# VHH binders against Putative pumilio homolog 16 (APUM16): the designs that were tried, part 2

Target 1, 332 residues: Putative pumilio homolog 16 (APUM16), of Arabidopsis thaliana (Mouse-ear cress) (q9fie9)
Amino acid sequence: MANNNSFSMSTMFNTIQEILNEEPLTVPSPPSRGGYSLFHIRKAEMDIQRIFNFMTGSEDLKDDISVLDTGTLMWMASLMTSDCDYFMVITTNKNGSKTLQKLMGMSDDMDVFFFEAIMRLFIHVMTDKYASYVTIQGMRVFQQDKRELMYDQILRYACFLAGDQYGCIALNEIITDLDDPYYRDQLLDIVANNALLLSNDAYGNFVVQHVLKLRDSRCTRNIADKLCGYCVELSFKKYGSYIVERLLEAGDVPMATVVLDLLACKTEMLIRLARSEYGNFVVCKALELTNEILTADLFYGLVNRLMPYRHLLHRSPRSKIATILDSMSVPN

## First folded at step 4 (VHH; framework vhh_7nfr_2)

Design s12 (from c09 with Q110Y)
Fold by ESMFold2-Fast, scan of step 4:
Structure s12 (fold): chain B 332 residues (1-332), chain A 124 residues (1-124)
Amino acid sequence: as target 1 above (332 residues)
Amino acid sequence: QVQLQESGGGLVQPGGSLRLSCAASGFTFSTYWMSWVRQAPGEGREWVSSISSGGGSTYYADSVKGRFTIARDNVKNTLYLLMDSLKSDDTAVYYCAARLYPGSYNHFSYYDYWGQGTQVTVSS
């Protein structure tokens, strides 16, 4: 499809608008930690407060959970998912999230309630530090049919999640764990197709960096193709420079993409980059790697552009470029 | 233009069988969850059955479990409901409905597209 990047960006902006237009969830005040035993939560008069206390308690409840009968488990699952606020109070609590993860996978009938709640609250769950692990657990323990639907939601919201402070962490965990080649490849393609936007984002850059660490040659090449023409701009930025350095290390084709961008820019810009706080590491690495692998045209192309300005590079703080250039000087 | 067209309804005797079809057009059928929802005369809507976008998951209301089978053909963009052992209580208008994301199938406001319905009458 033509204009794939424009489509993906539009989808990301539409998803962000959907979230921004949602009213904040009203989260009930957390119940006081109650010292409730399993016997207390099984009484007929129990209410959601007892479930909250049980779910959010700091004790290891593994043995307590194992003795709960199917009726009690189904009642708990039904009640804690009956209201969006109830589910969010439990899932956004560190202990509540951990306890819910232990309940998941125990019964297909019970998992339907958890799955439904996760899907209904998908963005809210995925953008929370603790609740996102509930979704990740569902992807590990639910039946394949439910897992596929959760993967479809990840594909739909991937760019938005990549731009979120907690969503990017959850997305990286999912990318690492994803064993289904179809969904993994689709997710990697979405990251690669949006590599320019994500590399310039406060959180999305961490997703691009994570994907590059996987050393998937097809995805890495696609990322390099999307960043072609922008490597100099990115190299002036802290996290952008890290992405460019990873491309330089990723093999001949991604390295060539970066170096050709350096060679295509104006000399004044290249010298500014070589003297910059982050760009000096990119230029230094480009010189080192092109010399090491004996890509003479690329190495000497860089040397020839930098050599006339060696005196300025010697005066730059923390620059090692001048040392490399000096090593190319013919002794008299 | 989005369209869902139901067919296969009619008059049938108790214990009989019917096969409903729903032809979809104007959207990417294979990415949508599909459901059958019925409405008896003078009653509210009742969810009957749902099938996942890929066809791997099927769900049934307790009142029809073991008697009805939901199926889909993503090549033909068609949804099916095979109804066996029909009872007088199954008399209703049957609607085909589509939703992009899964969830509570009883929350009818979550459905994106609806058909016009096909009448099923179970009577001697």
Scores: ipSAE 0.000, ipTM 0.114, lowest interface PAE 18.0, mean pLDDT 80

Design s15 (from c09 with F108W)
Fold by ESMFold2-Fast, scan of step 4:
Structure s15 (fold): chain B 332 residues (1-332), chain A 124 residues (1-124)
Amino acid sequence: as target 1 above (332 residues)
Amino acid sequence: QVQLQESGGGLVQPGGSLRLSCAASGFTFSTYWMSWVRQAPGEGREWVSSISSGGGSTYYADSVKGRFTIARDNVKNTLYLLMDSLKSDDTAVYYCAARLYPGSYNHWSQYDYWGQGTQVTVSS
């Protein structure tokens, strides 16, 4: 057969023409359950404004969405995806996003409309606070063929999404939900390969932090390797210090990477870090973990470099470093 | 330099089998949907089969379903088409095609990269 995609402009145009040319129907009795808003979701009574009001209205008014017949649902799906701007207005609305998420997964034929609209507007949907959850829902409820196409788009745009205010949140939820080892490993590799750039980014740092919390040993080691030489610089920054602390907690190899960076820097820099607002937590954790894991060479390496400056560390607000040093039987 | 290079075509008798290969270079093969598209003499292009970037999803034209198998090796950056029970109607130039944007995976006009093609002739 000729390839007649239901998402074609021809299909959308015909749907609009049907609405414009529809004769008004006698208003049927309201459903036995559900609000009066469902009463107007009959094909002949539907228009763009009615759909908008239904989709974006209070959730309490949509209690019995299941009473809508398949023809009405298909028509609604076709109409709300007929125009990119209209779809975005619905999906970026808090209630519209929630209502759309409830409609997804009800029918594979209906899901084709939502899938194509999401794919057409992928970056715009993924970088919006409410619309991004529509894409996440699609990855949970759509058929395998559609989910694979969406995974491919995530891989393509992963680094860009990581740098976006809402894209980073959506990407983290996708990473958490993604069970397919191939797509998961590829996504983790993209994050690790870009770890230095992302760790210094206003939003990308949240993706690096999230990935480290997963405790994937291969990915964590790759991140540590990419951040080697930069751990001191990162530790002066609020979110960079959190990443470095996660590396310290992540096992022997990542911990050694961080501690060796501390030992490689100039003494003045190490003391400045130990007295800094965020870096003091990094130095404190490095001391605590190297002592606990019996990595004596790394522990005493840090102690010997900090001890001559113990009096300056005592003057630093809320620093536990001085307390640790005072507990040690180290020669003067 | 992006390259898709097909191989494995040739003359085969009806009922025979062939394995086509497509070697990819110059782009991140593992992130692309890969397809086989054929063109018979004097006819338009016909989509044959597609495989998702991870290999988990495969799709086939009705004319080849049950006879052809599409596969990929993301370590070797190679796409395959295993062709069994070949018919005279399968005679065509077979093109390897790649697309990054996967919308309408079965539409041949929406691919980003194309190979030069390999001739398959099914004749006694």
Scores: ipSAE 0.000, ipTM 0.122, lowest interface PAE 19.7, mean pLDDT 78

Design s16 (from c09 with A98K)
Fold by ESMFold2-Fast, scan of step 4:
Structure s16 (fold): chain B 332 residues (1-332), chain A 124 residues (1-124)
Amino acid sequence: as target 1 above (332 residues)
Amino acid sequence: QVQLQESGGGLVQPGGSLRLSCAASGFTFSTYWMSWVRQAPGEGREWVSSISSGGGSTYYADSVKGRFTIARDNVKNTLYLLMDSLKSDDTAVYYCAKRLYPGSYNHFSQYDYWGQGTQVTVSS
């Protein structure tokens, strides 16, 4: 009965602090005396630099990856995943990300190294422009057991990722690619449960918009429920208005939720919205769709509140609301 | 080669306290998240608590939050569970569990090795 999936900015802040406070993996220090010579330390450093240069270099050299022997490939995989910093330097580089994606899926033995590195650094990989595609590739080419573990991580961090500049893009790609109904439905539920926060977020709004484009009726109804009471406020904003328009386009309960919010607001606010840069599209669509599906009570509710101010609506740059109102009058 | 050995269990009265220990060997303990998981008679496994590799982050099941404290000593390769205000419902075999992946940023219950368990009985 309690909303266990609700979260606040405070909850998101605490989650971020927990992620940031996690201890990074480090390459073990060589033993003093008897274990490592200066030569061995220098050799390892040179090998790491050589791998970095190969991975981040031009595309021409990477077409030869398929001809590298198994020993070389395993050595490369082992070294580039031996330290979180090495892996992140390679994966956050545009060419390094592309090259790593080509290495993934070549052998199960190598994929274990890449999978383990991705899982150790999951949030850091998913919130980088180039590294996130490495995780997406893993979900396409790894064995099912590894893919399921990666899906579980996506579910766990979906809300945080939705609020990130690059995480939101990666999350939308995953939502599009995800064919498993269990993971897909849970991911959609997380987005819907956080729809109010995400719709008002600089990046999260793109995730809400993307999910609504899927036209999943259960998820759309859940989003409408969470945005109930906020549709007018959102409609004044560029991306918020796009979200509200998609709820209207869904019809049924989502459309009714939006229209009832419009009818519940003060007349002055409704007229201001109808004349606003983004809100005019929302009011226009509400009129069109309520008329089209013959929802007479909602349509006439809107008409009756807008008609006395028709002269103000004619002064709007696109005048489409006024045109709809005019269509209800006999010629002259 | 990986070994986890729990100790510190026993019979205690309701409201009492116990300290569980887990001695770890055969892996680089300081790089792995560690967890405590319990199993009551006739029940499935229940996750109790997790601690990050460096000890900076700790997570608890709602049923034990405020009563139990998880801690670790990376020098001694030992995991601890400090249990206060014990209740009859805390009666279970307590297992020390090693996370499958080192440096996990999730209190997610993916484990590859388990100890033999230590019995905790809370009864008058």
Scores: ipSAE 0.000, ipTM 0.110, lowest interface PAE 18.0, mean pLDDT 78

Design s17 (from c09 with P102F)
Fold by ESMFold2-Fast, scan of step 4:
Structure s17 (fold): chain B 332 residues (1-332), chain A 124 residues (1-124)
Amino acid sequence: as target 1 above (332 residues)
Amino acid sequence: QVQLQESGGGLVQPGGSLRLSCAASGFTFSTYWMSWVRQAPGEGREWVSSISSGGGSTYYADSVKGRFTIARDNVKNTLYLLMDSLKSDDTAVYYCAARLYFGSYNHFSQYDYWGQGTQVTVSS
C-alpha cells in the first residue's frame, strides 16, 4: 500500500547509499577488519555497479523515473558521466540507452552532465546502434543553446557519419527531425556536395536515397548536378543504380539529367547497360517515366537507340525493356 | 604553421559598407568555430560575431545585429564579415579568431588562434 514500494528508484538509491554510508558509524568494526581507504574504494565500485544494473536492467521491472528527487538525479548523472568508459557502457546497452533517454530533459542542471559527455564522445556515441539515439533525444529535449552546438557537431561530422553503418541511420533521423530551415539546408548541402562519393559508398548511398525521398527541390537539383556525367557509370553498380532510379522519380529536371546522360553515351554502352544486372532497371524506368510524363523527345530518343538491338534485349531474361519496345509503333 | 590573415579593412564614411576576409592556413579550418573580435583605441576586446564550424549557427553582438553578416567558405578556408550601415562606434581593429570547441564567446583566453588584425575606420 505504500506509494514508494521497494522497487522505486529513489527508495533503491537511498537504501544503497544509507546501508553503505552507515556501516562505519552504526556497526562496530571487527578487530581484524581492513582499512577505511579500501572500504571507500569498494563502496564507490559498488555504487557504480548498482547504477549500471539499474540503467541496463529489464524495462519490465523498471520503476517510474519521475519519482526521483533532484539530488538523486544530479548524483546519478554526475557519477555515470564521470568516466568515458562508464558512459559508453551505459549508452551502448539497449536498455541503458532507453533509460538515459527518459532521464534527459527532466532537469536543465542534470542535462549539462549528459550534454558534456555526449560532446566529448560525439563520434563514438553517433556511430553506435543504441547510443546514437541518446544524442538524437538530446537534440529534441535540451535547451536551444545546447541543441545548436549539437547541430554544429552533426554538420562537422556529417560526411563521416554518412559512411558508418549506424551513423547513416542516425543522420537520416536527424535530417527528418530538423525543422530549422538553415541547419537543415546546410546539412542537405553537405550531402549534395558529397553526392558522388556517398552514392558509391555501402552506407552513404542510404543517406543520398533518404534525402532524395524527401523531394526537396533545391537539394535534389544539386545532387543531380553533382551526378551529371556519372549516371551511366553509377547505373552499372547496385547502390548507384538505386540512386539513379530515385533521380528518375524525383521530377522533370532530375529525370532529364539522367536520361540525357543515357542519350549522351555510345550506343554500345547503352545496350550493355540495358542488359546489365542493375542497369536494366534504370533503362526500363527511364522508358516508363518518359512515356508516362509524355516527354516525347526523351522517350523516342531512348526507343530509337534501343530498337535496332531489340533481338539482343529479348535474350536478357526478366528484362521488361524488350516487352516495352514490342508494344510500340516506332517512327523511322 | 597556423596563420590567420585578415584583409578588407580601411577608411569608410558613416552609412558605408565594408567586407572583411580572413584567410586561414595550417589547421583544419572546417572543424573550427570562427569569430570576429574588435578592439577600439583605449578599449578592451569586444566580441562581434561567431559562426559554427559547418556554418549553420551564427551569433551577433547586440551592437551589430541586423547590420553585420558573418559567413564562411570551408572549401576556400576563408571567413567573411559583411559590414553594412557602418557607424563611428564601429571604428576598431578587427581580429579573426578560431577555437575548436565553442564555449563563451566573451572568454577571449579560450580562443586557440588569432590573426594580426585589420583596421576599420568610420569617419567623415
Scores: ipSAE 0.000, ipTM 0.109, lowest interface PAE 19.0, mean pLDDT 79

Design s18 (from c09 with T31Y)
Fold by ESMFold2-Fast, scan of step 4:
Parts: C-alpha cells; sequence; structure tokens
Structure s18 (fold): chain B 332 residues (1-332), chain A 124 residues (1-124)
C-alpha cells in the first residue's frame, strides 16, 4: 500500500541524481525512421514518474532540497509543470504540495513555471485540500506582478470558491493575508454583495462568518444591509444564527438591523424563535446588548413582546431569556 | 469544446410533471453554480432555480417554489429540474446555464455557458 512507504531519503536523492545524470532525450539521434520515437517518449514518462515519487515521498525532503543546485531545481520545476494532469497529481498529494511550497520563492526564474501552472489550473488548484496551499504560498512569495494577477483571479472566482468545501478555507486564508486595500476592499465587497446567498450556503456561510470576525465596519454594515429582512429565518439555522449573533455584536447599525427584524415579525414567530435550538441565543443576545448599550426603545420593544410569554419561555430548555425577563420584574 | 445539452422537455397537461436533464461536457462541472433559466414566447429571460457547485444550497424563484426541485450529480456531470404541478404559465424554453461565481441570478450576461434549450409546453 502507499501508506507503507519504505523509501529512504538517500534512495530518493539518488533517484533524482540518476535522472539528472542520464543522457539528454533531445541530443541523440532517434533510432526510429520517421514518426514519433517511442523510446524517447517512454523515457520521459519514466523520468516524470521518478520525480513524482521523489516529490510525494518523506517530509525529510526539506533537507535534501536545500542541497540541490539551481540547474537541478529549474529542471525539476520545468518537468513538474510540463503537463496539467501531472502537476495536479503532485499538488493534490499531501507531501507533494508541502514539497512544492518549499521550492516556491527560491528563485524568480523557477517561480515562473509554478506561477504559469497555477494560473492555467487556478480553479482546480484552489478547490483541492492540499493544492490550494500551493496557490496561497505563491501569493506570499512570488513577485508583486504575479501576485496581482493571482489577486485578479481570486476576485473573479471569489463566490465560486466560497461555495466550495476547500475553496472556502483557502479564500478565508487569502482574506486574512490580503493587505492591499484595493484587492481587499473589492474582495470584501464581493462577499458582502452576495451575503444572503453565501449565508445560506453549506460552505459560503463560513466565509461570511470569517469576514465578520475581521471587524471591518464598512463591510459589516454592507452585510447587515443585505441580510435585512432575513435575520429571523437565518436565526432558526445553526450557522445562520452564528452570523446573526455576530451582526448583533458588530455595532449600533448592524445590531439595530437584527433587532428591527425581530420586532417586525409576528409574535408567534418571535416566541417560536426564542424557544428554538439556535434562535434562543439570538434573542438572548439581542436583549443583553440592547440593555447594555441603553437602547431603551429596542430593549423594551423586545421585553414587551416576550414578557406575556415569560412562563412559556421559562419551560424552554436552557433559555436565559426567561432569566433576563425575571430580572426586570421587581416586587414593590 | 464546452457543451450543455438539455433533454426531457415536451408537451404535458396542466397538473402534470416533467424531469429536465442537462448533460455538461468540456469544463469542470463540479466547479460551476448551475441554473435553470426560462424564456416564454415574446418575453424576456426569467431565472427559475440555482444550485451551488457542491449541491448543498438551492434557490428558487417565487413562481416555482414548492413545485420545482433542482438537483445535480457531479459524478455524472448532470443537472436536473424536477417539475411538479405544471401550469400553463410554465410554458417556455428552459435553458441550462453555468457560472463560476454566484451573484445576482438575474444578471444573465454573467453566465459563462448556456445550453441550446428544451421546449416545455403545458397545454390541454
Amino acid sequence: as target 1 above (332 residues)
Amino acid sequence: QVQLQESGGGLVQPGGSLRLSCAASGFTFSYYWMSWVRQAPGEGREWVSSISSGGGSTYYADSVKGRFTIARDNVKNTLYLLMDSLKSDDTAVYYCAARLYPGSYNHFSQYDYWGQGTQVTVSS
């Protein structure tokens, strides 16, 4: 099995040296008369397989890479990027991705090969668990001109990546790392403009949550604006409720947007929300925050709607809402 | 070459059901948000339904909610639209459409690929 790999570092290093010391494919005259030389084609395929085995081998490859000369590194980079399928097989392998990340940034000339391969396969690379980190590394170590072209691709595919199982993780890493205000602001605008769609997506909700954690006031207010009218329906859902709770915590305007949605819904819906598995945390937080910041109209609006049903709320499992309402009831 | 090929359209009586399929080739289907967009005779395009790249999120126009179901099979590179309780107003050419990013479902110029369409006629 591949998980019983017994390859030694010495064996893998010697394999690379053997490939490098072999006679060049393009120098000798082909043995065939007309047509393609099958001998040369098969030798190239064997060399590719040997590089693959080297790249996907032991983590100890880190030490061996530091010993390789520039010519060897350039040859490896050229060979790895010679075929889209071959590059993907290396980058989607856990060890291959890690090894490739270590090769990146070592030489600007070598980085051209990796950059061009990543750009050609951008969506494929960005939506794989291991290959996505190759692109993230490129955005950290490549020259500015290459990084800007990669940022353009991130902007183009941001919403698609947000909806992908691995793309959403990679996108969140990029959002955290991105310090260029032009690209950062545009990326945040794309997330905010699509906040309703993403908040209801299996993976996109993690991107909305991540962006809200950044505490960017403009983006947070834009997200609140896009979710206005939908805060109650989101609050019945596990991840939707997390997003709504973050809006409540994000300042006066986002908090007011959420609370006004709560006040606009029918009383039976508000009570059902207050007793629900996830919605009870939203209603509780709305009460706590409106009381804390002395937003009396919003606080008493909620209290007046909930107080007649205090007994019903008290019977609900682990609800702090009833406790808050009880604290407002002072005996004469 | 990129191709989206719809099938399953036809003539059906009001209250009937149809299952539309869209076979995708020439691009990485699993990366695209997929949509159904319809166009009635003499009218503009109307968005019907969308499904996220992984299939976890589905969205429907108010006119079809509760009657239509969108689904996808990323292994078979196929998009489906299950149409129940069909009405005369559902009569249109139904197009399969792909886009790399979500966004306004009504922004038809932002869809990357379109099928040739399949005719659905609901008539007695």
Scores: ipSAE 0.000, ipTM 0.131, lowest interface PAE 18.4, mean pLDDT 79

Design s19 (from c09 with T31F)
Fold by ESMFold2-Fast, scan of step 4:
Structure s19 (fold): chain B 332 residues (1-332), chain A 124 residues (1-124)
Amino acid sequence: as target 1 above (332 residues)
Amino acid sequence: QVQLQESGGGLVQPGGSLRLSCAASGFTFSFYWMSWVRQAPGEGREWVSSISSGGGSTYYADSVKGRFTIARDNVKNTLYLLMDSLKSDDTAVYYCAARLYPGSYNHFSQYDYWGQGTQVTVSS
């Protein structure tokens, strides 16, 4: 049913074939007294521009990729990766990124060009909204030798990527997809070892939250260990409170780490936390979960410390804690 | 204070064996791809072998396939080259090198760190 042979698509395809069918032109070595021939420069400029237009064109052009022969694809891959700027303008374009993702994995010989360009520009590619998905696709479709080198780069730059607005998204996708246990465990260890720094970062907190959502028991325990002593401080903060809530939900040991931090702080600080914009959700969840899993010492420890201030908590906009306390009190 | 120190070279008869070691310090060895590169007297550098950061993948030049084995110990931060059935053409200074950006193995300017080298001489 679908017919993608518009005049514009046919023109673009024929343009690429015309470029290939012209006699090969060699780029002259830089002369000591002069530049390249004007004819050679203009042909190269035309080739680059036509590839750029094809790669960044409409969604319909992507359906025509399967009709390109191996020679055309190899020539395009070579030319696209010949210069860092050419590769970046294509990969940072929404359509260019999508088209490149479709080309990847089609030929091992072609993948060498894309792999080398990605590795050369790794940080730039990984911190761009569209180009980062090109790297993710490479990790899915490239041969094992190339994927291992890409994993090495991810390990090296993990904390930097976690702190970037697009890098953190790409890193989370990689963490989810990574099936190699050696690289996966090393990456999770890097996140856990840096959990305090990342939890306080504008973007790194999303990486910590994502890792906790995976429910990897070893990594979650390591994160809880690194955040031990800081759970109250984090709970006053918007994203820090989300992380602490996830630790409470992650099983008995991480929950105990959070609750013990709450019990270790001064009563004034605990009441301030319970009345705070974000911390009230942490205290509420701590009460609910300690009651639900029958950790009586932890539950009644919290109840005992909050109960004398029940009336103050009732006067707060965050009265859910007061409601829980009321359900546990015996009428005098 | 990044350092790669090779050892285990020496004089050996044709058909003999040698074990080269490279001790790494001052960087996170386990994250780097490690390679052996040799240079014969009066000749350019020649890539010999590479091993992935985790040790799962190994690569060899055609001239050494079946005779040499590359290995690593990430706990001890040490790279090894086990050289068997040595030939006179294997005579060279052997360097260990570390890199993250792979490119072509023969693009030696792309390597991040290099050792001082150890001499291997195969002759009578």
Scores: ipSAE 0.000, ipTM 0.109, lowest interface PAE 20.2, mean pLDDT 79

Design s20 (from c09 with T31R)
Fold by ESMFold2-Fast, scan of step 4:
Structure s20 (fold): chain B 332 residues (1-332), chain A 124 residues (1-124)
Amino acid sequence: as target 1 above (332 residues)
Amino acid sequence: QVQLQESGGGLVQPGGSLRLSCAASGFTFSRYWMSWVRQAPGEGREWVSSISSGGGSTYYADSVKGRFTIARDNVKNTLYLLMDSLKSDDTAVYYCAARLYPGSYNHFSQYDYWGQGTQVTVSS
């Protein structure tokens, strides 16, 4: 007769009250007394399963959170975080992660339980598809003292996270959300210092690309400096070419770093790059931008090196370089 | 040296009031969750009350809710328990306990530091 949510809430309330009232008040004894703890273990497993069902259940069950009192919510938070494996089972579940994110920020004291669990399991949470959103939420809603301790962990593990398929996504969100110049600048410095390694990594390249999109002049110049000498090599690669193109677009100094790398390489290598699948876009963009912003010495430096090979560039499918060179032909 | 020292216990009549204090030293008191735990003669330990590190949140066992008030002074490194409308069932040794990492109030093995206890006797 009563709806399922009413039954669930009544059951949860009774379970919570029983746990609070039944905790053993006896000093821990030698192993010989272990037999009496088995009943408490079985009850705790049942209570854990009820919490799990609530956390991973349908959207209708989640509306019941607004009806729960502070003591009940604190007990749930305590139980969910009492065991690392249990916390991970909830956070790595799609619905469990979403429900936990809704509970975070509701109470500063409840957030202490979630914060401590995240800190104990930091790498495991940060590198999971669903659990990583829990850490991102904590970075947004926890109080400053807790966020600063989480920032310290991010600085410590930044390169490892950048190389992970889910960690790189979480790291990029955190970089965007960082308002504190100290932590932000330190994190950006770590990315810049490792720009060559990350630009060649399957996931780290997305972190370098994301940081370049932020248009932070100091960080962008540091990245350009670290990639100096490697711009041609990177431009032959799909994601490396995207990074080099972003450096070309990032202002006079990063653009000059890229163009000077192009001008410093052997002519054979430059022509091979201009005819390559990804490098042709880099060379084309270098010509367009040096012409557009009137850096005549760099523009004509590129034109003079490419012009003798215009016939080979015309025979390269999808290249627009030949069209630009044709427009600069003196005989017209 | 980490130390928790309780005081303020004693003999009181039913319906009376008592104020317990716990002086903390040797650790960063302001970072720790603080709790009061009692043990009645011939019984196990019973959690009574907890207060968050900043003092913003307080929690009470059903048996004491509305009668007891927990408070802390992070400048003086002192925890308090204000006990009102005392009953014979409140007779116990009261322990001050500290934990850096929060968890279930009833998992007594997870508390980092414990005081020596102070005796409260409610009798006519």
Scores: ipSAE 0.000, ipTM 0.101, lowest interface PAE 20.3, mean pLDDT 79

Design s21 (from c09 with T31N)
Fold by ESMFold2-Fast, scan of step 4:
Structure s21 (fold): chain B 332 residues (1-332), chain A 124 residues (1-124)
Amino acid sequence: as target 1 above (332 residues)
Amino acid sequence: QVQLQESGGGLVQPGGSLRLSCAASGFTFSNYWMSWVRQAPGEGREWVSSISSGGGSTYYADSVKGRFTIARDNVKNTLYLLMDSLKSDDTAVYYCAARLYPGSYNHFSQYDYWGQGTQVTVSS
């Protein structure tokens, strides 16, 4: 961007809201000619209740799905997906989600109903604790053409999902599960490109942490590049400090990015960080790792800035930094 | 208002090189992922390459990887495709395409804007 504010959550959410206003993949067909009679409405209500009871019943109370004929399965799939609210009631129920997952992959004809319902309700399904597993199951068992359209939706909504309490969990499972390097690499790139915003988000930080655990060198370097200049401010925060510690552990280049940020800040800020609840772990780890790998200029750069304040650091109940500094007065 | 205009196509011998350009106007080019998509005579569309909005990430079809290079200039609002070691199978109309966010490059209905195309013919 040309402006001084290089990132904006408001801009991101406005873009996502515009995308959410797009027409669903499937549009419900209106009733033909005469419409519905009262008899047909009442019968549909009874059938809906029967399906609900079957889908949400415990393992001990429900029939074995494998004994149901193709016609019954198609009928159930059609009715479950005929109404968006009804589909969501089933998929957001713990047992309903599990039962639906078992029905998926049994028939390509039946899977069309589930696929279309998932695509129509994609954000609602992906941001629910139980319903999100229905989408994950579809990505595992549907035919390739449907899976690719679902991958497109994941890529499209990745940042929004990362910021959701359940969406971030589902997204992390998809990142781990996704074996197609083309879609996986693009998903990793979206996370890396948004690493600063996500690292500062209540849920998005878990996605950044998860991606760093994968130890993908290209993605990790991209995340380090995006967080360059921000490592100190992140280190004052609980989850931000976890991300910075993972970058320190991720190899020479990401480690150097973090340490150079520490060395670039004012001494007063570095001392404040070293004495802070979360930042002390970052500074300690930076000292330990730069010492272990014999990166002498980075290690002594940190030591020289911290040493004059050793007495203050020794009085910090959350710091091991003073112990490292004290070891420098008794050389090996 | 929105316009994508390709140039640089032509006839070239096998093993030759071409540089395609796509001049963009009427939208905020720097916010869009840009792609090259080709269509050979009698065949469907084939994705060739894509570049992220900032230019930091590039992707290539297996058939062109190592031979083609995608690049962009956000100051000039221009997309490039540098084509080396051209083969007869590279003969196609090459289209410049824009999309606001990443996604499956083969899902062509998800592209927001398309150019008119430029013909590349590789023949001895």
Scores: ipSAE 0.000, ipTM 0.237, lowest interface PAE 14.8, mean pLDDT 81

